# VH-VL binders against q978t4, part 10

Target 1, 133 residues: q978t4
Amino acid sequence: MFDGSDLKNLFSLDGFLKTIQFEPEYIREGEISIIVPLRNNLLRIGEIMNGGAVMAISDAIGGLSAMTYPGIVNQVTVSFNTEFMRPIAKGPVRFISRVDRIGKSIAYVEVLVYDGENLLSSKSTGVYFLYRS
Below, E stands for the ipSAE of ESMFold2; O stands for the ipSAE of OpenDDE; V2 stands for 0.75 times the mean of E and O plus 0.25 times the DockQ between their complexes.

## First folded at step 4 (VH-VL)

Design a17 (framework fv_lerdelimumab; at its last look DockQ between E and O 0.08; V2 from the best seeds 0.00; counts 0 for: pae E 14.3 > 2, placed apart)
Fold by OpenDDE, look of step 5:
Structure a17 (fold): chain C 133 residues (1-133), chain A 118 residues (1-118), chain B 109 residues (1-109)
Amino acid sequence: as target 1 above (133 residues)
Amino acid sequence: EVQLVESGGGVVQPGRSLRLSCAASGFTFSSYGMHWVRQAPGKGLEWVAVISYDGSNKYYADSVKGRFTISRDNSKNTLYLQMDSLRAEDTAVYYCAKDQSLEYFDYWGQGTLVTVSS
Amino acid sequence: SSELTQDPAVSVALGQTVRITCQGDSLRYYYASWYQQKPGQAPVLVIYGKNNRPSGIPDRFSGSSSGNTASLTITGAQAEDEADYYCNSRDSSGYHLGVFGGGTKLTVL
């Protein structure tokens, strides 16, 4: 069971996410919140946050949120959809993942992203296949 | 009404220790990060330290790192700053400040004066 | 680490408009907050975020940002606005390791 104690370590082990720096805000069963500093490596043409980065981070914590439940040992993304409400030009960027529904083999997760003014900037819905012990 | 009241300031010799307290009221203390900010006489504001709402995360300015320790007791709605190995340059009014969204300080105490002199 | 710079002093005639500017690399990525401090008093938050005023702060105070700068503007300066003004933002790490500008003393003429 993922308890969030090594959240940063898990990111560092990911070939894609290893460059993402963040601070965990809280981790609960079915919920993860992180704060991501805004830096040049996350920006499109130095102006706004890269949408792909938003989605990648969102997907990551979305899946991990499902793993906070007992007996879940792994997960893989089945589908992930993101809606962008506004561009992110100022940080920090808050990512909040919440499991809406969890079944035997499937979890449904929502991830909300807020910019530096705490305005909702993107909303994602993820579906994850669950591996149980 | 939000209130922050610092205490514990005084005159101490270099190398000595001092512990500051900040009593908070008027808001859910355990839900917010807290900061210490100091101001030397006739000088500007200098951020000192921050502690997260649950005390799990702490950060310090380089000028105090290794000497100062920030802590909190949420059951007592109190913020603390343990200052060890005090130096003359630590002389300042020390303010506790309430964090909001980890972005700004929406409320400040009136401060407590710490004077380090031989 | 990061640094925020301000002009040490500015003046404004009563009723006129003045802009206090803060400059620093971190401001490219983060909003600034502004604090007013009068002699012998604790700082008071006057502007935060894009352009947000706390309750009790007059609407003559406004905030703006551009590039690596943030500005506090007082439109129609009043005598009571004479004070020191400090900007604050995150450091280059992006964590809340608060960085203050050096402060600007505003004189109302």
Scores: ipSAE 0.562, ipTM 0.855, lowest interface PAE 0.7, mean pLDDT 94
Fold by ESMFold2, look of step 5:
Structure a17 (fold): chain C 133 residues (1-133), chain A 118 residues (1-118), chain B 109 residues (1-109)
Amino acid sequence: as target 1 above (133 residues)
Amino acid sequence: EVQLVESGGGVVQPGRSLRLSCAASGFTFSSYGMHWVRQAPGKGLEWVAVISYDGSNKYYADSVKGRFTISRDNSKNTLYLQMDSLRAEDTAVYYCAKDQSLEYFDYWGQGTLVTVSS
Amino acid sequence: SSELTQDPAVSVALGQTVRITCQGDSLRYYYASWYQQKPGQAPVLVIYGKNNRPSGIPDRFSGSSSGNTASLTITGAQAEDEADYYCNSRDSSGYHLGVFGGGTKLTVL
């Protein structure tokens, strides 16, 4: 099944996400959790995490959580929405994706983001089109 | 069947070094973080160190930092603990433990005894 | 604080219910896992997450959590349940499972 080395490999091949240092925490069917150190390349002016970085990491983990199911060979984002509830000024930052519903062609996913003080700091919802073997 | 087998324990004098090994089988070793946990005679469990699945990240308990080095060889499915500058308080049974997603230790070895005595 | 606090000992009459508690600040954010250890043996996972039981663990073992407290409950305690019980969770950094409680010795009377 899809594991932490698969996750590292996929990030390393992405032109943007390859700059993200992270550690997989767990991967189970329908769920991925990662820890992301809040390094300078993730900050915006004002010393908080760049909102685009939050969205990019959330979208990546969200889509890949569908890949934890058997028979899914690819996925693409159909829609993605993020609510930024708190600035993220302290790391490490935890991203947790969870599949809420998965059908033949569509997965509905949520991603929760916690700052280094374990405060819920953003919540995303995503819809992904699925390619199956 | 998942198996973890520690080896390399023994009796050593303070200030000396010892290297522990943990042979893993029954799972994809390179996909999981691995830990060392120790237990002094008559005492509770004390976490010692962790190494990430690819060896890129290592963390240590303050009591061993600077003296112990965790490492792994994924081609041999083996976890190591190099213990330098050993002290009497390092006397313990040392367990290797398999990390499941930083939530729990799903498998433990049977342990290897290290005795540091002058 | 990253410390986990357990009572050092508890007793239960055979067939009765006992609760072993684990308290600490990290439990507000991370689940505890519970390990049984009998003399001369390695620890064995008995509960993880809020109330998940590994295969082979009797259903008389259950877990719960609320606030900064996690609990292991044994209903209908049997003589074989006499052991030390440890809770474990992540440390304050969140990078590793480096926080163990001091252990609770369960005596079945």
Scores: ipSAE 0.007, ipTM 0.547, lowest interface PAE 14.3, mean pLDDT 88
Fold by ESMFold2-Fast, scan of step 4:
Structure a17 (fold): chain C 133 residues (1-133), chain A 118 residues (1-118), chain B 109 residues (1-109)
Amino acid sequence: as target 1 above (133 residues)
Amino acid sequence: EVQLVESGGGVVQPGRSLRLSCAASGFTFSSYGMHWVRQAPGKGLEWVAVISYDGSNKYYADSVKGRFTISRDNSKNTLYLQMDSLRAEDTAVYYCAKDQSLEYFDYWGQGTLVTVSS
Amino acid sequence: SSELTQDPAVSVALGQTVRITCQGDSLRYYYASWYQQKPGQAPVLVIYGKNNRPSGIPDRFSGSSSGNTASLTITGAQAEDEADYYCNSRDSSGYHLGVFGGGTKLTVL
């Protein structure tokens, strides 16, 4: 099964994601939760989390949650949309990705992001194309 | 109902090894990160090591890197700290602490004393 | 120097308000958690997040944060509040809860 070591390895191989420090909170079939410290490299002007960083991490975890299902060996993002509800001024930042539907070739995913006070700060929906063994 | 019970402490000579255990009960052990925190006699709290919920990620204080190894057995609800090459400076009460989502330590054990003395 | 700095001692008269502070660069980005420790006992969590109390912690305990500083306030100090208080937060990398303040010994006069 896809575990925390797999998740760390995949982030370390990615040019952008390797800069992100995180801890897996849990990994289950169709669902991944990670905790991300709010470091300076993730901040924009005004010392709040960069919206692009929120999207990038959400997109990555969204696609990887589809890979927790047996037989899925890779995925690519078809479309992704994020709603920013609150600024994130303090971490840690929790990202929870859940597959709403897993099809033969397509996965539909939502990602919820909570700030250091556990307030819902962002919601994303994504569609991913799936590659099978 | 949550309990963390440390064991394995004792008196040991410099350069030798000791293994600490922490028996957890009252919560789903496999879902949480676990830490070791120590306190030398009359001094403050010093973080030692952390292990993620599934054992895949580990971090150590610079003072113990290469000498201490944190591990866990989720089937037995037990956390371990293998301490090699012990020094007088490692003398402390060692606490087992439960992590809540990398935000805080919600539960602590009562500690086990390790004395490194010649 | 340590990553989180606390004054080593503070005193307060019975029934008065005292503030214990914790200072460090990581506190610009992460909340501190606060622990009370009485002689011979394990630490007990008293505040986490911006100002959250675990069940069983009296409402006289509160937290606040501003810039690089986190504070624990005890309003109407009681004799049983006499203890060492430690702050904890993420290290400068933000990856783990690896840094404690040096502790503040509170004396209730």
Scores: ipSAE 0.017, ipTM 0.676, lowest interface PAE 7.7, mean pLDDT 89
ESMFold2 (binder alone), look of step 5: mean pLDDT 92; pTM 0.938

Design a18 (framework fv_lerdelimumab)
Fold by ESMFold2-Fast, scan of step 4:
Structure a18 (fold): chain C 133 residues (1-133), chain A 118 residues (1-118), chain B 109 residues (1-109)
Amino acid sequence: as target 1 above (133 residues)
Amino acid sequence: EVQLVESGGGVVQPGRSLRLSCAASGFTFSSYGMHWVRQAPGKGLEWVAFIRYDGSNKYYADSVKGRFTISRDNSKNTLYLQMDSLRAEDTAVYYCAKDSYFEYFDYWGQGTLVTVSS
Amino acid sequence: SSELTQDPAVSVALGQTVRITCQGDSLRSYYASWYQQKPGQAPVLVIYGKNNRPSGIPDRFSGSSSGNTASLTITGAQAEDEADYYCNSRDSSGYHLGVFGGGTKLTVL
């Protein structure tokens, strides 16, 4: 069982992620979409979104999308890579994480990030170690 | 150029229903969330309900949960508030307000008065 | 009651500076927005984010935020600034603009 309430709770327990305001757009098995308002605390110089914030949020929902599968009780990032294609100057920012492959112990995930004009701005790929009940 | 025009207010007896409408123009209605905010005579502003740009998520104040239903028709650029089981304490001017990415209300309608008389 | 606290009334002399405050735990995480309301009229957004003004709002209006407190400052108050002022922010869940302060009635003497 993994829904918007679970996602809210998990963000609230993390020291950095609890500072991130967001709303779930949809949650399904293997895929999570969230909307993040572009707050001043997420901006770098030049009034564009902080690349570290993009990476941290992408990493978080990437791992959490693996937890939408039955029996997955936790996950830990093994590797993560982000490509920055466009600056994000307008919110809200949409993060879509999708599990490309779910294995017994490993999940392969991609995360796509769209700016307030729905332009693709960032893409991440992640590998996560899975803990099962 | 952005305009929000409320309608449907009036005098209604307790326990009855009333539906409010808000006609939007001057922006891409289907891209923004919408709110209803009310104000009882001589009182402050009270948030009532929110609906997401696509209609999929809705939030309500505890005082109206189970009685009020927010909805929208993006093809008609219109926001609605269905008000059931009305109580005297629902008497207020009802405003529709445009969401700006969950940060603020950038535009407000002029309001429509709902009076629930005993 | 609201989760955001405002003083119910404040007075300022014409041409002087006044600060209206809004206090609540949600303000540690989210900026407040401020609305001016004159009798019989709809509210008007005057400040959003930390310190941003919509087009058409005079530069005598400014905002600030620190800790759990947000403030609206009017530098050189004018007669037309007499109104009720409301702060708004997200509720403790962080997902919607569900919380208004009780409002502050500003009298310009």
Scores: ipSAE 0.007, ipTM 0.537, lowest interface PAE 11.8, mean pLDDT 87

Design a19 (framework fv_lerdelimumab)
Fold by ESMFold2-Fast, scan of step 4:
Structure a19 (fold): chain C 133 residues (1-133), chain A 118 residues (1-118), chain B 109 residues (1-109)
Amino acid sequence: as target 1 above (133 residues)
Amino acid sequence: EVQLVESGGGVVQPGRSLRLSCAASGFTFSSYGMHWVRQAPGKGLEWVAVISWDGSYKYYADSVKGRFTISRDNSKNTLYLQMDSLRAEDTAVYYCAKEQSFDYFDYWGQGTLVTVSS
Amino acid sequence: SSELTQDPAVSVALGQTVRITCQGDSLRSYYASWYQQKPGQAPVLVIYGKNNRPSGIPDRFSGSSSGNTASLTITGAQAEDEADYYCNSRDSSGYHLGVFGGGTKLTVL
């Protein structure tokens, strides 16, 4: 079963995501929740979280939540859309990814992002192509 | 009703080892990070160590790094602190503390006293 | 990287308002939580996340945060509020709740 050590290892091997400090809150089949401290390397001008960082982290855990299902060995993003509803000025930031539907070759995922006050700050929807062993 | 009950404290000589336990009840233990926080007699609170909900992440205060090991057994709802190479400056009441969403400590145990002396 | 700084002692007259402050660079990015500790007892959470009170904490306790400063305000101090108060926040990495202020001893005159 996909666990927190697997998630941390996958982030550490990624050239882009390895700079992102995080801790998994829970991992279960079809759903991953992580907590991300709002460090300076994730801030844009104005001391708010970089929108690109929000998208990158959301996309990563979105695809990885599909890998919590048995037999799925890899995934690639087909489409991804993020709606920014509120600026994130206070951390830690919670990212919750949930697979809405898992098909033979496609997963449909949503990712919700909450700021340090637990206010919903962004929502992403993603479609991922799945590779099976 | 959330309860955290520490045990294992006592008097120990410098250079020896001691293991603390914290028995948790009243919440889903496996879903939360847990911390050890200590307080030397007459002094303030000093953070010691953290362990993530699944045990995959651990971090320690510089003063104890390399000597203390935090661990947990989610099947027994128990948190541990293995203290090796104890020093006089480790003398303190050790509190088990439950974190909420990496934001704050919502519950604390009553503490267990560790005295490092002859 | 930066420690949280509190004044070691403060006094307030019964029924008056007192403000206990906590300063540190991490407070620009993270809220402080506040803990009350009476002699021989474990700390008790009184404020978290800017200005939230746990169930059972009197409404005379409130929190505020601005820049690198967090404050705990007790409006209409009572005798039972006499205690040590600690602020806590994340270290400069943002992950660990690893930084406590030195504590402020509140005396209610």
Scores: ipSAE 0.007, ipTM 0.628, lowest interface PAE 9.2, mean pLDDT 87

Design a2 (framework fv_lerdelimumab)
Fold by ESMFold2-Fast, scan of step 4:
Structure a2 (fold): chain C 133 residues (1-133), chain A 118 residues (1-118), chain B 109 residues (1-109)
Amino acid sequence: as target 1 above (133 residues)
Amino acid sequence: EVQLVESGGGVVQPGRSLRLSCAASGFTFSSYGMHWVRQAPGKGLEWVAVISYDGSYKYYADSVKGRFTISRDNSKNTLYLQMDSLRAEDTAVYYCAKDQSYEYFDYWGQGTLVTVSS
Amino acid sequence: SSELTQDPAVSVALGQTVRITCQGDSLRSYYASWYQQKPGQAPVLVIYGKNNRPSGIPDRFSGSSSGNTASLTITGAQAEDEADYYCNSRDSSGYHLYVFGGGTKLTVL
């Protein structure tokens, strides 16, 4: 039941995420891919993507990918860790979130981030508490 | 050097189909989005369509939605525009353009003329 | 009609400064890019982002942006600058959709 309109709506209701322009590339059970243009508000000094922006977007779609499963109505982040491998100087930036393990109350998720040259630039792992209907 | 070379233009009757190609070289084609932009004779530029770097998403101008299909073959470094149900108003020079950051078009082809005429 | 508005024509005397403007609500969120087109030729990117020039574009070309307006300025206009100038931006919907201004024909007198 979770589709691109749901994803757009959820970003629009969040005070920070509503500032992020993006397009869903695909949404399937356990996996979300979005494309984010590298706008000026996402850049830090040095004309590279802000690490905080990478983390915030990764965390958001990480939790939302767990909500692609039936019966999961909400989620909250328990822990989140990001490894920065390469600076992102070229957009658009692709974020792929996948659920590695879905449990009754906890989801384990990874998020991969690719720059405009399709180079893997960041990897996050997250643990999310799940609310069920 | 970056080169974009369009082909496939010509004269076609209303209601028929035509497919345009754009051969790209000089950059990592599979890493960038691509656009089609057209210009009717004596008129301004009109954006037509965009395709993501891997072909997984596509967007179209309202004037061509449901009639045109953008596609790409990254193994051949080639962009395509399939134009169906052509109308006189589709008469234009069609440019292939390389995307940069989904904010601007840094390189353009020379264009190929499509004339829709009975 | 386009959501990016340009005046259709402007004139400048040789060696003088001219400013070409582009207006639209999308410019509050996205920078405009500017393209020069001479008769029978493909468009050429002259300014992108707020004020960046591609390699090969003379430094007499500059850009500015404020609110819903973007401007292309040519300082010390030359005869070869006579061309049509188009602004482009993302449309206000937030999708990967693009819109061009109607174009401004620059005549160098």
Scores: ipSAE 0.006, ipTM 0.555, lowest interface PAE 10.3, mean pLDDT 87

Design a20 (framework fv_lerdelimumab)
Fold by ESMFold2-Fast, scan of step 4:
Structure a20 (fold): chain C 133 residues (1-133), chain A 118 residues (1-118), chain B 109 residues (1-109)
Amino acid sequence: as target 1 above (133 residues)
Amino acid sequence: EVQLVESGGGVVQPGRSLRLSCAASGFTFSSYGMHWVRQAPGKGLEWVAVISYDGSDKYYADSVKGRFTISRDNSKNTLYLQMDSLRAEDTAVYYCAKDKSLEYFDYWGQGTLVTVSS
Amino acid sequence: SSELTQDPAVSVALGQTVRITCQGDSLRSYYASWYQQKPGQAPVLVIYGRNNRPSGIPDRFSGSSSGNTASLTITGAQAEDEADYYCNSRDSSGYHLGVFGGGTKLTVL
């Protein structure tokens, strides 16, 4: 079963994501929730969260949520879109990835991001190609 | 019904060791971070240590770093605090506390008293 | 330094409004949670996430925050509100809930 140690390990192997500190909140089939402290390395000018950081973290957990299904051994992003609705000025930041549909070769995923006030701040929609054992 | 029950407190001499336990029930223990928070007699709350849901991450207050070790056994729903090289300043009621998403403490145990005296 | 500052004591007359404040740089990035503690008892969560109340907490309790300051307001204080109140927030690293205010003793006159 894909668990929090797997998630931590996968982030640690990525050049950018290894700089992101986080705690898994829960992991279940088709859904991952993580909590990310809003540290200085994630801030842009204006003391708000970097949009590129929001996208990178959302993309990563989006693909990894597909790997919570049995038999999925890897994934790669086909397309990804993010809507920024609110600036994130207060942490911790919650990222929730949900698989809307798991197909044979393609997964459709949405990722919702909430700021420290639990206000919805961004939404991403992603399509991922799946590798099976 | 959520319950956190601390045990293992008592009177101990400076330089000795003591191990505290916290038995958890009423929630999925393996899904949440757990903390130890202490309170010296007549003083305020002082955070001591945290352990992540799976035990992979641990953080300590500077005052106890190198002397205390936090651990958990998810198969037994139990949190531990191993306290080595105890000092008079470690005298306090020790609370076990559950966090909610690293945002706040939603449940606290009743506390167990540790008295370090010669 | 990651620290939260509270006044050590405040008083309020029965039925009147009192505000307890908590100040620190971590509050610019993280919301405070507030805990009520009565003598001989464990702390009880009163407010979290700026202004959310757990089930069972009276609606006379409310929270607010602005900049580096968080406040707990009790509107129409009752005798049973007499207690110590602590604010708590994340440390500057954001990895743990390691920062408590020094506590404010509320006396209801």
Scores: ipSAE 0.006, ipTM 0.592, lowest interface PAE 11.3, mean pLDDT 87

Design a3 (framework fv_lerdelimumab)
Fold by ESMFold2-Fast, scan of step 4:
Structure a3 (fold): chain C 133 residues (1-133), chain A 118 residues (1-118), chain B 109 residues (1-109)
Amino acid sequence: as target 1 above (133 residues)
Amino acid sequence: EVQLVESGGGVVQPGRSLRLSCAASGFTFSSYGMHWVRQAPGKGLEWVAVISYDGSYKYYADSVKGRFTISRDNSKNTLYLQMDSLRAEDTAVYYCAKDQSWEYFDYWGQGTLVTVSS
Amino acid sequence: SSELTQDPAVSVALGQTVRITCQGDSLRSYYASWYQQKPGQAPVLVIYGKNNRPSGIPDRFSGSSSGNTASLTITGAQAEDEADYYCNSRDSSGYHLGVFGGGTKLTVL
């Protein structure tokens, strides 16, 4: 069972992601939601969230949402694309990743990002290669 | 209809322990973070502790760290606060509160009074 | 550190507008939520986010936020609005809803 402790442990093992503080809201098969405080280290000029931070966090939970399925022990990103629709000026920032399709060797994932006013601010699509036990 | 009902309060001597419970109904308890917030007689609200939806994350106010333990049993829809080494300054009405996506407290219980006196 | 400051008391004449303010560095990054508490009762959420009202809260309640300050405005105050009002926001970690303002006692004259 992939849970919040697994998610936090995986972030802690990554050189960049370990700098990101977050809380899981829920984890279920094919879907992960996390809450990220909008701290100074995630801001760009203009006091809005760094687009690179949005992409990195979205990519990470996108791949990890595929690991909520039984038998999937790892994943790597094949391709990833992000559309920025609105600036994020207020936190906390919610990231929701959902597996649109889980195949034998690949997963297609969508990640939606909402700002502190619950406005949809970013949408990503990702393709991940899957490793199975 | 959302309800949060606290119990377990009472009069206790300094240095002793109490366990508070909060029975939740009317929402999917296992999907939300839960908090304890207290209010000393005639004083303002003071945040005490939080527990994440699955119990994997807990955090405490500095005033209670090492003495209080927050826990939950999602199979029973119940939140707990184990209070050890109680002090006179812990005297307060203790509320359990549900958060909405870690952003605000949307529902509160009625509170349970804890009086620590000798 | 993450302290939120409120004036301890404010008065308003019946039917007039009053603004209750909350100030702290965390408000530059996070919205405050506002709670009304009447004697002997649990707090009730009246405003969350920038300016959202829960179902059942009268439209005379509104919120605003600018810089390090959040404000609760009651337009056309009524007798039943007499209560203590608390702001809440995130601590310096940005994670926990761990900071309450000291509360403002509103008297409706």
Scores: ipSAE 0.007, ipTM 0.605, lowest interface PAE 10.2, mean pLDDT 88

Design a4 (framework fv_lerdelimumab)
Fold by ESMFold2-Fast, scan of step 4:
Structure a4 (fold): chain C 133 residues (1-133), chain A 118 residues (1-118), chain B 109 residues (1-109)
Amino acid sequence: as target 1 above (133 residues)
Amino acid sequence: EVQLVESGGGVVQPGRSLRLSCAASGFTFSSYAMHWVRQAPGKGLEWVAVISYDGSYKYYADSVKGRFTISRDNSKNTLYLQMDSLRAEDTAVYYCAKDQYLDYFDYWGQGTLVTVSS
Amino acid sequence: SSELTQDPAVSVALGQTVRITCQGDSLRSYYASWYQQKPGQAPVLVIYGKNNRPSGIPDRFSGSSSGNTASLTITGAQAEDEADYYCNSRDSSGYHLGVFGGGTKLTVL
């Protein structure tokens, strides 16, 4: 089963994601929740979380949630959309990725992001192409 | 019901070693970071060490770095603190504390007293 | 590493309101959590994430946060609230919950 060590290893191999400190809250088939401290390298002007960072982390765990299914060895993003509802001024930030549908070659995913007060701050929808062994 | 039970405290002479244990129940132990926090007699709370949910990340207070080692056994739901080269200033009640969201300690054990004296 | 500063002692009359403050640079980036400790007992979480109460904590406890300051307010203090109160937050690196305030001893008169 895809577990927290797998998730941390995959983040460590990525040029951007390796800079992200996080802890998995839980990992199950089709769903990943992580907690991210809001460090200075993730802030934009105005002392709020960088929208690009929100999108990059959401995209990453979106694709990785598809890899919690047996036999899926890789994935690439086909399309990704983010709605920003609230600024994130304080952490830690919770990212919850859920696979809405897993197909033979395509996964449809939603990612919800909550700020330090557990207020919903962004929602992403992603489509991922899947590779099987 | 979440429960954390520390054990292993006692009286020990300076320069010696002691190992503390914390038995966890009532939650999925392997999903959460765990901490050790201590309190010297009549003093405030002092953070000691943290270990990530899977043990891949560990961090220590400067006062104990190089002398203490935090570890966990997720198959036994148990947190450990190996204390080497003990000093008089390590005398304290040691608490294990459960992390929530890397943001706060939602549950604490009852504490175990470590007395380092000659 | 960041410091968190608390006044060492405060007193309040039964039924009155008291405010305990915590100041430090880390509070600009992270909310403080607050812990109540009675003699001979383990600390108990009373407030987290700015103004959230765990189940079982009375409504008279509330939190606030602004800039580098976090506050714990007890409205209508009761005798059972007499205790030491500690704030906690992350250090400046964000790696751990390694910064405790010095604690405030609350006396209920």
Scores: ipSAE 0.006, ipTM 0.580, lowest interface PAE 11.6, mean pLDDT 87

